# VHH binders against UPF0313 protein MJ1155: the designs that were tried, part 27

Target 1, 273 residues: UPF0313 protein MJ1155, of Methanocaldococcus jannaschii (q58555r285to557)
Amino acid sequence: GIVPVQFSVVTHRGCFGGCSFCSILHHQGKVIQNRSERSILKEIRKLLNHEDFKGVIQDIGAPTANMYRMGCKKGLADRCPKNCLYPEPCENLIINHKPLIKLYRKIRDIVGDDVRVYVRSGVRYDLIMYDEEYGEDYIKELSKYHVSGRLKVAPEHISKKVCKAIQKPDGRLFKKFLEKYREIAEKVGGIKEVLPYWLIAHPNCSIKEMIELAEFIHKNNCYSRQVQVFTPTPMTLSTTMYHTGINPITNEKVYVPYTYREKKIQKAICLYR
Below, E stands for the ipSAE of ESMFold2; O stands for the ipSAE of OpenDDE; V2 stands for 0.75 times the mean of E and O plus 0.25 times the DockQ between their complexes.

## First folded at step 16 (VHH; framework vhh_vobarilizumab_d1)

Design s3 (from q2 with D107E; at its last look DockQ between E and O 0.82; V2 from the best seeds 0.00; counts 0 for: pae E 2.1 > 2)
Fold by ESMFold2, look of step 16:
Structure s3 (fold): chain B 273 residues (1-273), chain A 123 residues (1-123)
Amino acid sequence: as target 1 above (273 residues)
Amino acid sequence: EVQLVESGGGLVQPGGSLRLSCAASGFTVSDYYMAWYRQAPGKGRELVAGIYSEGSTSYADSVKGRFTISRDNAKNTLYLQMNSLRPEDTAVYYCAREGDWFFTGPEYGMDVWGQGTLVTVSS
């Protein structure tokens, strides 16, 4: 037909990321629900025989692509009030990219060199940085084989004030990731380009914080038209901040950019070249 | 329906050997990741050894070099050969099948369990 069939495979559901704006907990939950390698590889074999398959697996992905077989080693995430990653990773959190690396290699072995296999779902760069044992190997694997154009990452912002409200690492860690990723990708002949997903007009994001972001983007050559204006969604911390003006975790007052005019200005600043 | 039945447990002296069997019914063992777990008195279940559908194996550090997981596809049976047994290996041993979907956690991932077979290593 008019729209070509695209093929993607989900590896897991859920997200322990703890982002204040994310509705994944409401829809999928904090405990990672994984597919077995058997299930994933069976689906891969089936789609290879599909009459419309044109040699591209668009995404081996999930809400956060690199949380496969990660999460609380005690299995308590669904009942735990603590943020698993903020302000720092919980001691009980499994952060290990070896299962994903193994899975990607098995997929490539099955599909052969003529089939392209991509990870187009967003990757949490902080998990890569926290994985001292396999983080660099994951960068090698991704950049060499599984990036189509630019690696999608989800920093959302870089300002300390905004990232605290979001409950994510700020630009200091993201800058280190950019440097490490690009160095490793260059050494293995992989795709060096990174495509950040930016979230503007989030609570605590004033014009000042948008200028900080724009300067960071320029200095680090990480331009992106992937810019989302924050929109409150039911049952998230960010929506509570939006309506109350208070961060319920810190009990601090937060700035909220309510007006359409300010949101347009923030977007213009974010996209400035 | 789907079922796993362990056998081969018993009393053995330190340094001895046992071979555990796990007969599977209602599914093909070689289509799944299969594993042996054990539970010592007062402790949680822990992974001992696993075998992937393609045949590669993995072992807990505490049993590496002493235990061997294998399967007989014609008999649809999983095995655990346990050599050089130690008092610390005393536990109820379970075979298990990995489900198609599973939660991350200590025992998340196995959707079918056997009833267990007791291994006692007495000194």
Scores: ipSAE 0.397, ipTM 0.769, lowest interface PAE 2.1, mean pLDDT 88
Fold by OpenDDE, look of step 16:
Structure s3 (fold): chain B 273 residues (1-273), chain A 123 residues (1-123)
Amino acid sequence: as target 1 above (273 residues)
Amino acid sequence: EVQLVESGGGLVQPGGSLRLSCAASGFTVSDYYMAWYRQAPGKGRELVAGIYSEGSTSYADSVKGRFTISRDNAKNTLYLQMNSLRPEDTAVYYCAREGDWFFTGPEYGMDVWGQGTLVTVSS
C-alpha cells in the first residue's frame, strides 16, 4: 500500500493512465481502489489534532490526484488489456470529477479557513478536458483553493510522434487545457501557474521533436525546468521500444536516442530560453 | 452483527407511490454513505440514490425529481420515497452501505447489502 507523507492524505490507489514509461500499472494496477469519504474525513480530523500540525495538509493525493472514484463502470479493468485513455477514452470509463470536488469541499468545511489543503500529486489534465460536466468546476476548485505555487501536470511531450509512443494526447489537447485553466483561474482569482513535466529522449523523440517541444514551450509560455530524461526501467512498454527499436503495439519502427550526447543536447534544447 | 433489512415493496399502479425502508443494525446509518440500488428482470444492478454522512444526496437521472432518499437517525433507518412510479421502475430494490476501501465498479464499494424488496409497477 501507499504510505502517506506526514500531513498528507491518500484518496485512492492505482492508476489507469497507461503511460508507456510508467511502472505504476505493474505495482498498483489500473483498478482504482478508493477510500470512502468517511475514512478520509476521519483521517483529516486526526491530523488537525496532531501536535505537530502547522495548518497545512500537504497533499490530498494519489498516483494521479484526479482519478478518485473513476474507472471502468463494468469492473473489467483487472482483466482488460486496453489502455483506458489512449488513443481515446474508453466508453466504459467513468470520468467524473464531482465526487472529488465534493470531497475537497467537505475537507475545507472541516478544517476551516485557516488551514490550507493542497493537491500536490500530479493531475491528469486530459481527464479534466474529457469531463464536459465537471471538468471546469474542478479547475475552479483546484486553482482557487488547492494549488500551492504551480499546478503539477504531466503532458510529457507535445509532438504527435512522441505522444503516440508515450500513449498520451498530443500538444493540441494540452494547449486547450492551458488556455482553459488560465482563463478559469484568472476568473476565480486562483493560481494560474502550471508546472508541466517534460520527458525527453523517449523513443520517437529526436532533435526535430525537441525543437517542436521548445517552440511549443515558448509560444505558450510554459515552464520548462521540470524535465526528465527517459531511462528504461523493467516492465514498461517504453523500455521494450528502447531495446527493440519497435513499437510492439503498432509494429512500427521508432527512433531511439541512445547516446549521452544527444540526450544532453535534447535537454539543452528543452531548457533553452 | 452488521445487517440491513429492506421492507415496503409491493404492487402499485403507474403514477402511484411507495416508501421503502431499510433498517440497519450493528452500525450507525448516519456515519456512512448509504445507497439504494435496483435490479430489474433481465438487467444488471444499478444505482438509484445515495446519501452521504453529512446528508447530501444524489440520484440517477432516471429517478431524479421522483425519488427521495432520506434517513431517520433515531430509528437508524434509510428510506426511499418513490413517487410517480413507472412500469420501468419495476425491480428488486436493495439498500447498501459503502465500505472504507473499495474498487470503482458496478457495486460502487458497497460492503453490506440487504436481501432486497420487490417493487412491481403495473396497471
Scores: ipSAE 0.598, ipTM 0.818, lowest interface PAE 0.6, mean pLDDT 93
ESMFold2 (binder alone), look of step 16: mean pLDDT 84; pTM 0.839

Design s4 (from q2 with F103Y; at its last look DockQ between E and O 0.79; V2 from the best seeds 0.56)
Fold by OpenDDE, look of step 16:
Structure s4 (fold): chain B 273 residues (1-273), chain A 123 residues (1-123)
Amino acid sequence: as target 1 above (273 residues)
Amino acid sequence: EVQLVESGGGLVQPGGSLRLSCAASGFTVSDYYMAWYRQAPGKGRELVAGIYSEGSTSYADSVKGRFTISRDNAKNTLYLQMNSLRPEDTAVYYCAREGDWFYTGPDYGMDVWGQGTLVTVSS
């Protein structure tokens, strides 16, 4: 996700998400580079004293907000070709939200009740779901203290066919997340609203899959306005699929919506209410 | 020069106690997250206990209730009080400091390490 510059604090760099369309892997790598609590809190204290500070920390963020102190426990990610999360989380992947929860609490302790601390970077909902010990606690903390307006999450799509191409979980897991998040947020008096990012006209996404997405959005009362049309960028798996019409990992043919007309139709379907 | 030096290791019987010390130089221990690690023969390094700059502590499940991590700010020294020692506690014990930037991995973000001190628990 996008991290605001002013009065925002970076917690880490890198992303092990392995999304097919994302170029972050090539820019920052999938090895998580973390900042110590000491370093982060020091920066927080500094910005609190800034003359232009208006009582809001815009973001405690990173490419993915909730990957802080996560990653390969063996330290092999830099030379490992495997997707760490798809089709299932790697057994060597540390998925633990406890360090991040602690960090949030320490930050709140330092800034006091009059200062808002937001997480505006995108959150990986699947990591929350995979963390059986601290995932719900993370939702409690996040929804109650750190969400401004809507929680940003990026399911991208819900169709099994499209999610296979994107290398993300399908709508089954996202539905479970939505239910859990809304339930917990309601319970703790937190922000219940979710802002899902949707990616349309990706390889393997036809009108049929878009109808499936639209139905999902309607049935689950999802916000639909945050939608992007897939655009091939260099050095991504999705781009390869776009140009070849083949998933190079599975050697399967993929449908590719090439025409502007279809892209426009898919977008209209997504936004239809 | 930044340095950590462990001491206090030795041979003890099961049920016995030891206190390990880690003398720091070149930096202030209380400003950093500090931790004790151990490596048993033929096994990998594992986190034993940690202490945050604000003084909060954490422990591995295997040592919880038996080990206590602490520090003396005046002496700039980290300690590990080990009680009710077991044969499975036999290892080389290391103290370490967390860096400001670190990769997620086996070293757990620690940028300064001591040379280690051997603890042997045997009847």
Scores: ipSAE 0.513, ipTM 0.764, lowest interface PAE 0.5, mean pLDDT 93
Fold by ESMFold2, look of step 16:
Structure s4 (fold): chain B 273 residues (1-273), chain A 123 residues (1-123)
Amino acid sequence: as target 1 above (273 residues)
Amino acid sequence: EVQLVESGGGLVQPGGSLRLSCAASGFTVSDYYMAWYRQAPGKGRELVAGIYSEGSTSYADSVKGRFTISRDNAKNTLYLQMNSLRPEDTAVYYCAREGDWFYTGPDYGMDVWGQGTLVTVSS
């Protein structure tokens, strides 16, 4: 027909992120399953010769684009009860963006300057912040060469109360990331724009927490139409909170926004510009 | 059946040279990232050198300028030329092939290992 073929390459499967709402664990698991550079570059070379290829590789990615070759150095994530990242990164967790930087550079060397190669999968900004050795270099590579329009990140929320329920860093770390990313992207002439993925109506997210998010968005200039309303799905911690009103990790009561009307109000607050 | 067989280890004086070979069967060496690892007594395995399918190479800092990884595609064989050997180079040396898919963990991404060849640097 009339729809152009789009080309993307998967680098790995799995996610050790440990987010309370995430159902990816049921489909891919906590242990990162990587492709070799050989396998990825071979696929890239095939794409270049495809009759429908028009000079754009839409995504070099995965469910979390920057977990390539990361994970537990002991290989224990699938049977370890500990959250790998929350409240802080495990000492056995490999967090190092050097393999991704090398992969991106090799891809660019193969395809040349006239082929665009993007990362449209979301990145975990906390991994970038935790990588003292290569985090800034990853921002340089990503912003300069691999962002189409805006960098997709998934903070979900910024309120301490909501982020504790989600098991992710709160807005203090995200604000530091925004400042660092924008500063570095400006210096290298890269794309400074960030596209946060927001999750509203999650347990512990009342109107008060939505106002806090809206204020953060305006103050830090990080508006996004990427807004999802939390929906309970089977087999997640967040769904347990939704149905019981209790966080099973902390044993604390949680506020649950049950009604369609409240969810619409939270969405309107989040989208207010 | 996929196999890697190392040879060429032995006793060498400090400052000497040694060439290790790794014969591969069941696959084409040039299609894969291939590497040499070593394991000294009481230590874990560490990467020594690697060669990518396109021919580019990488080296551990401790061996740069002294060791050279290469391959002979006609013989389907990987080599490690080891010059200016030091006592701290004493180890069992393994050749390995990177898998197309691998889990992050203790296997370093290698899905095939040789049995190893001992290199002892001493007088």
Scores: ipSAE 0.452, ipTM 0.802, lowest interface PAE 1.4, mean pLDDT 89
ESMFold2 (binder alone), look of step 16: mean pLDDT 85; pTM 0.850

Design s5 (from q2 with A35S; at its last look DockQ between E and O 0.31; V2 from the best seeds 0.00; counts 0 for: pae O 6.6 > 2, grease 24.7 > 24.2)
Fold by OpenDDE, look of step 16:
Structure s5 (fold): chain B 273 residues (1-273), chain A 123 residues (1-123)
Amino acid sequence: as target 1 above (273 residues)
Amino acid sequence: EVQLVESGGGLVQPGGSLRLSCAASGFTVSDYYMSWYRQAPGKGRELVAGIYSEGSTSYADSVKGRFTISRDNAKNTLYLQMNSLRPEDTAVYYCAREGDWFFTGPDYGMDVWGQGTLVTVSS
């Protein structure tokens, strides 16, 4: 199979996240292409026998780590124009972390207690929150056994205005996630630290929204150093907004920070502690 | 030769029960993720239930609590117990096996399919 980094295992391809700035949709599509559990476990066994293996599986990963065995129950994602998650999860979207939890457990059973198995690919926190049955169990498993250092999540922003442009949930849901994650991690003796990815100077993000983000980061004790400045790339919704100053879906005008100076200021605001 | 053959479909009244069977040949069902799909007239194919190699199961929301997927390893057969059947459950039901590698398309890596068996729920 395809392995992006040595001693890492790919669980699936594709992503139905539908983030406005992300090009993965165009490269891999919305349909989750899963590797069989059989195939994944075979790969794990192969890694264990590698002469250079040092007892660490670097990643059980994918574009989004926790989309394994998720997707449209009607099999329509390949021809459906909808965002599967925004503004609300599609009723046809299967959101279930049980298969992934089972996979993690089977992997741990195979590798034994002396081998670490990490999830270093980004996790969609909103999917965890939407999974009422297995979301918390996923947090337990993840925090207890599979997080190295900090859990990588990508809220990108918390402002309603910016999140609308990005097509992600706003800070309300992320706050709930942080609280839940930290609580559960503490309870199970897992890794509590979270590494949120922040995207600044995106369409609809002005200094006002950056102040809002900074306040959120402070109030919720978030790590702030993982910050990226939006850069338009071909074939993305965000790029269209950047060039037109309009959200083509809503036909609403969007603020666009074009100047290097403003981008620098926004970055400084984000990093200010 | 790898093959799946469904059976057990038929006509039932609302509230009735059916048990579908999927006989596998050429491979061991317990080594693979297996699933049931259905396609109603004029509608697209949809996932109904799945069973992983270790025995865990998953269901579509529309059938949770009513349908049960299982397997008999000795008989190398997959089953779908359908209880409390509704008219909206009327469809051709297919069993499928997951392949070992990535699969492009809406079938999510399912590489072997049965011919299907018709289930009609009508008063």
Scores: ipSAE 0.019, ipTM 0.283, lowest interface PAE 6.6, mean pLDDT 90
Fold by ESMFold2, look of step 16:
Structure s5 (fold): chain B 273 residues (1-273), chain A 123 residues (1-123)
Amino acid sequence: as target 1 above (273 residues)
Amino acid sequence: EVQLVESGGGLVQPGGSLRLSCAASGFTVSDYYMSWYRQAPGKGRELVAGIYSEGSTSYADSVKGRFTISRDNAKNTLYLQMNSLRPEDTAVYYCAREGDWFFTGPDYGMDVWGQGTLVTVSS
């Protein structure tokens, strides 16, 4: 019809990321539910025969694209009180990109060189950094074959104070990822451009922390218009912080940007070039 | 009705050989990832070998070089050839089919299991 037909394939559901603002648990859960390789490849074959198919698979994705076949090796994520990734990865957490690399290669074998296959869903860069065995190979596969324009990643912020409240790595790890990704992408002739998704006005994010983010963006050349203002949603740690002014995990006071005016100023700072 | 039925288990001396069969009905074996698991008394189930729809195979480290997974499409049957058997291989052996959706976890992912066939390796 009026909207072009787009073709995408979901590889898994759920997310074990543990971000304080994330409501994915209400929609999909923390235990990763995977599709079999057979199911995914069968859908790929069917989609190739669709009369409206124009040679582009828009997304091989999920809420977090690179959690396929990852998660707690004991299957306990929904029952475990611990955060799987913060402050550091749990020893029982499977972090291995080999299944995804294998899947992408099999998809390319099936569709041939004249079909484009992209990962438009965002990736968790920290999983790539934590995967000593296949993280660099995943960067090669993504950058060479599966990025359209810029690789979408979700660091949300870089300030230590804000990232602690979010329960994600801070800008030190993200800077290392940017350097590694760009170096490897350059060497394999892949797409080296990265598109960060920023979350502003989260608890602990004052104007000072936004200036820190803006300086990081400038120094590391990671400009993005992918900017979301934090909005409290039911049943998240971030929403508790928003309403109480206290981080319930650490019992520390947190700064909360309540006013519309401050939120607009934070957005302007984030978008400044 | 989707069903898996194992056969071929029995008593064998250390160093001996045995061939297990898994007859499938209600689906085509070559369309799925198929696997063999085993469970020793008092232990959990463990993966032994798997075969993908395109024919590639994988093996647990404990059986590499001794066991071979294969299939016969005309008979719709999965096989496990077990050579150089050891007492540690004593277990109930199960064949299984991977489901379309599965949770990450120890043995999660198999949606159809056979009833098992006992293999005893002793002198």
Scores: ipSAE 0.505, ipTM 0.819, lowest interface PAE 1.2, mean pLDDT 89
ESMFold2 (binder alone), look of step 16: mean pLDDT 83; pTM 0.829

Design s6 (from q2 with E54G; at its last look DockQ between E and O 0.70; V2 from the best seeds 0.00; counts 0 for: pae E 2.6 > 2)
Fold by OpenDDE, look of step 16:
Structure s6 (fold): chain B 273 residues (1-273), chain A 123 residues (1-123)
Amino acid sequence: as target 1 above (273 residues)
Amino acid sequence: EVQLVESGGGLVQPGGSLRLSCAASGFTVSDYYMAWYRQAPGKGRELVAGIYSGGSTSYADSVKGRFTISRDNAKNTLYLQMNSLRPEDTAVYYCAREGDWFFTGPDYGMDVWGQGTLVTVSS
C-alpha cells in the first residue's frame, strides 16, 4: 500500500545502488546525505504529539532504507563513475548497519511499547549480506520490531544474465539471504515473510530467463505477486540497452523483449502457480 | 555563541599517554554526534574517533584499543584518552560537531570545529 508521508521519517537521501533501470541516481545522486539522530528524534517527538497520530510511524525510510551512514569513505562518489556495489562492493564503501540499528533502538525508546515503528522502504539485502559484523543484528532488529506484514526487498531477478544487465547480484546471493533471514526471524519471533520485487522483460530477460525465475520462486517459496514490467525511462543504462540492443559498458549484445505479447507471457510465467 | 575549544596537547614519549579535552559552549555535547579528527604534517585530515548522542563509539583502526572517546555531560566536555602513543600519532587534533545533515565521509557535515591542539610523540 501507499505509505502516508505525514507519519513517515526520512533518515537520508541518495542511493549508491547503481541499478541500471533506476532514476534515483540521477535525481538524488550516489552520495548519501544523512540526518543526525538529534534531527530525526526531534521530528519523531513532534509526530507523537500530533492530534492525528494513531500510534504508528509508517516508515523510517529513504530511497534505500539501510544505507544510513553508509557510502564512500573517501567522499568520492559524486565524481566516481564506478558502480559502488557491482560486480562486488567497492573497498572504499562503508557497509555498516550499526548506526542504523542504534537509531532504531533510540526511536523505540522514545516512542514506547505502544507505538509501532515500521520500515516500509525497500531494503538492500545484499548490503546485509556484505556486513559480516552487523548484518545479522540488523535482521534481528528489523524482523522483530520493524516489519509490517512482509519485508520489502528488491532482487529484481535471479538469472545471472539478467542480473548482469541490471547490475545486481544474482539468485545465489538472494537465496542465501532468504535462508538467513527466515532462520533469524524464526529465532527471534520476528516477521519471516519477505516481499520480493521482480522486474520482468528487462534487457537480457527472455522467456528462458523467466522460466528460471519462476522455478526459483517456486523452489524457494517466494511471493511472486509484486511484479513490474520494465519500462524504459530517460537517463538510465537499461534504457540505453533497450534502444540499442547493446550493453554500453561491456559492448555485448543484449536480448530485448519488445513485443507486448512477450511481456504479457513473461508476466504470466512469473505469476503462475 | 557555539564554540569548541581543545586543550591537553603536548610533547610525550612513545608509549606515553595524553588526555585531550574539548570544551563546548552554546550547545549540549550529548545531543550531537561528536568526533575527534587529526592532521599529521604533510597528510590529510582523518577521523580518529566518534561518539553518537546515544553514547555509542567508533574508532579508526589505527587507534582501536589505544584511544577512548568519552564525554562529561555535566561539564559539557568531550575527551580523548590516548594511551600507548606512537610517533605516527603526531598530529594536530581537532574536535568537531556533526550537523543535522551530513554526507557520509571523513569530514563531511561537521559544522563546528575547534582550533586544534598539537600532540607530538617523540623520543
Scores: ipSAE 0.640, ipTM 0.826, lowest interface PAE 0.5, mean pLDDT 93
Fold by ESMFold2, look of step 16:
Structure s6 (fold): chain B 273 residues (1-273), chain A 123 residues (1-123)
Amino acid sequence: as target 1 above (273 residues)
Amino acid sequence: EVQLVESGGGLVQPGGSLRLSCAASGFTVSDYYMAWYRQAPGKGRELVAGIYSGGSTSYADSVKGRFTISRDNAKNTLYLQMNSLRPEDTAVYYCAREGDWFFTGPDYGMDVWGQGTLVTVSS
């Protein structure tokens, strides 16, 4: 009968990612609102007893799955004008995957070996790379136990120009992540496959930048049909760039792909095999 | 009614020991992450030790090896055994319970606090 969406569990709300296109602030905010382990595990136990439960917990997740118990240690993200992650992580930012690793292990202990537990929400790969202490352990846990098919990540783009406009790391860091993730996943017998989500036609993304992305995808074997066309939404930096042709942070002129025809061409380039 | 009441504080010479107690009412301590915090004069509250619902523990580096957090299910009570006390351990000690939802930030995620018990380490 009814779709079993109730077999997913939210661990937290909010996102401190600071992406220029992101509107999560309007719905959840930049300060991470966490659930306690007790609350999460109580919900897990209830799910196990549901008559429609078929042995799969679909998602242990959030808008960004790996921000659990992370964020500004001062609680100031909703008031602070600084970007928490770009160009570099703020010194007050908690980036530590240990609480999430412990949570996953406790969930597996409760549900037993016959129940599959997945993280289908996307992760921020840069947080994994920035977490020198527990980032590799998170990759081990995730790839071995919690990936259903392909790990969802959202690099958006890899071009320096486009990623600067988005305020995310460029393809150099993403390439390092792909190599590290695949190496560790191979070592532990986990799922090596990565599913990137791409955002095309963002300000500064011309045909040249799409060709650069296509070349990156080919060289690094990270093909994906998960392609979103940028659409301006109220009250974002990306929407300001779209309407003015200027990046308000850098004061630089930005290219804007306005036409339907160019957007179709960019999508075709992104999907080229 | 949910409540935490600390006891066991006092004046102790350096090198001495104390055991703090935190009596809980209105909930079961073993169902929650429970923690001890301390606040020295003129400073913010800092985490000292925590115990998860499953029993695993964690400690601040400054107290590791000297302090032990534990609980007694029959008495619904949280404990902090403090050994080899130093003048730097002088503070008001609070027990606290983690809430079901909490913001990342200085609130530490705790929704219930005790009134505190003073520990003074001096000659």
Scores: ipSAE 0.326, ipTM 0.766, lowest interface PAE 2.6, mean pLDDT 88
ESMFold2 (binder alone), look of step 16: mean pLDDT 83; pTM 0.833

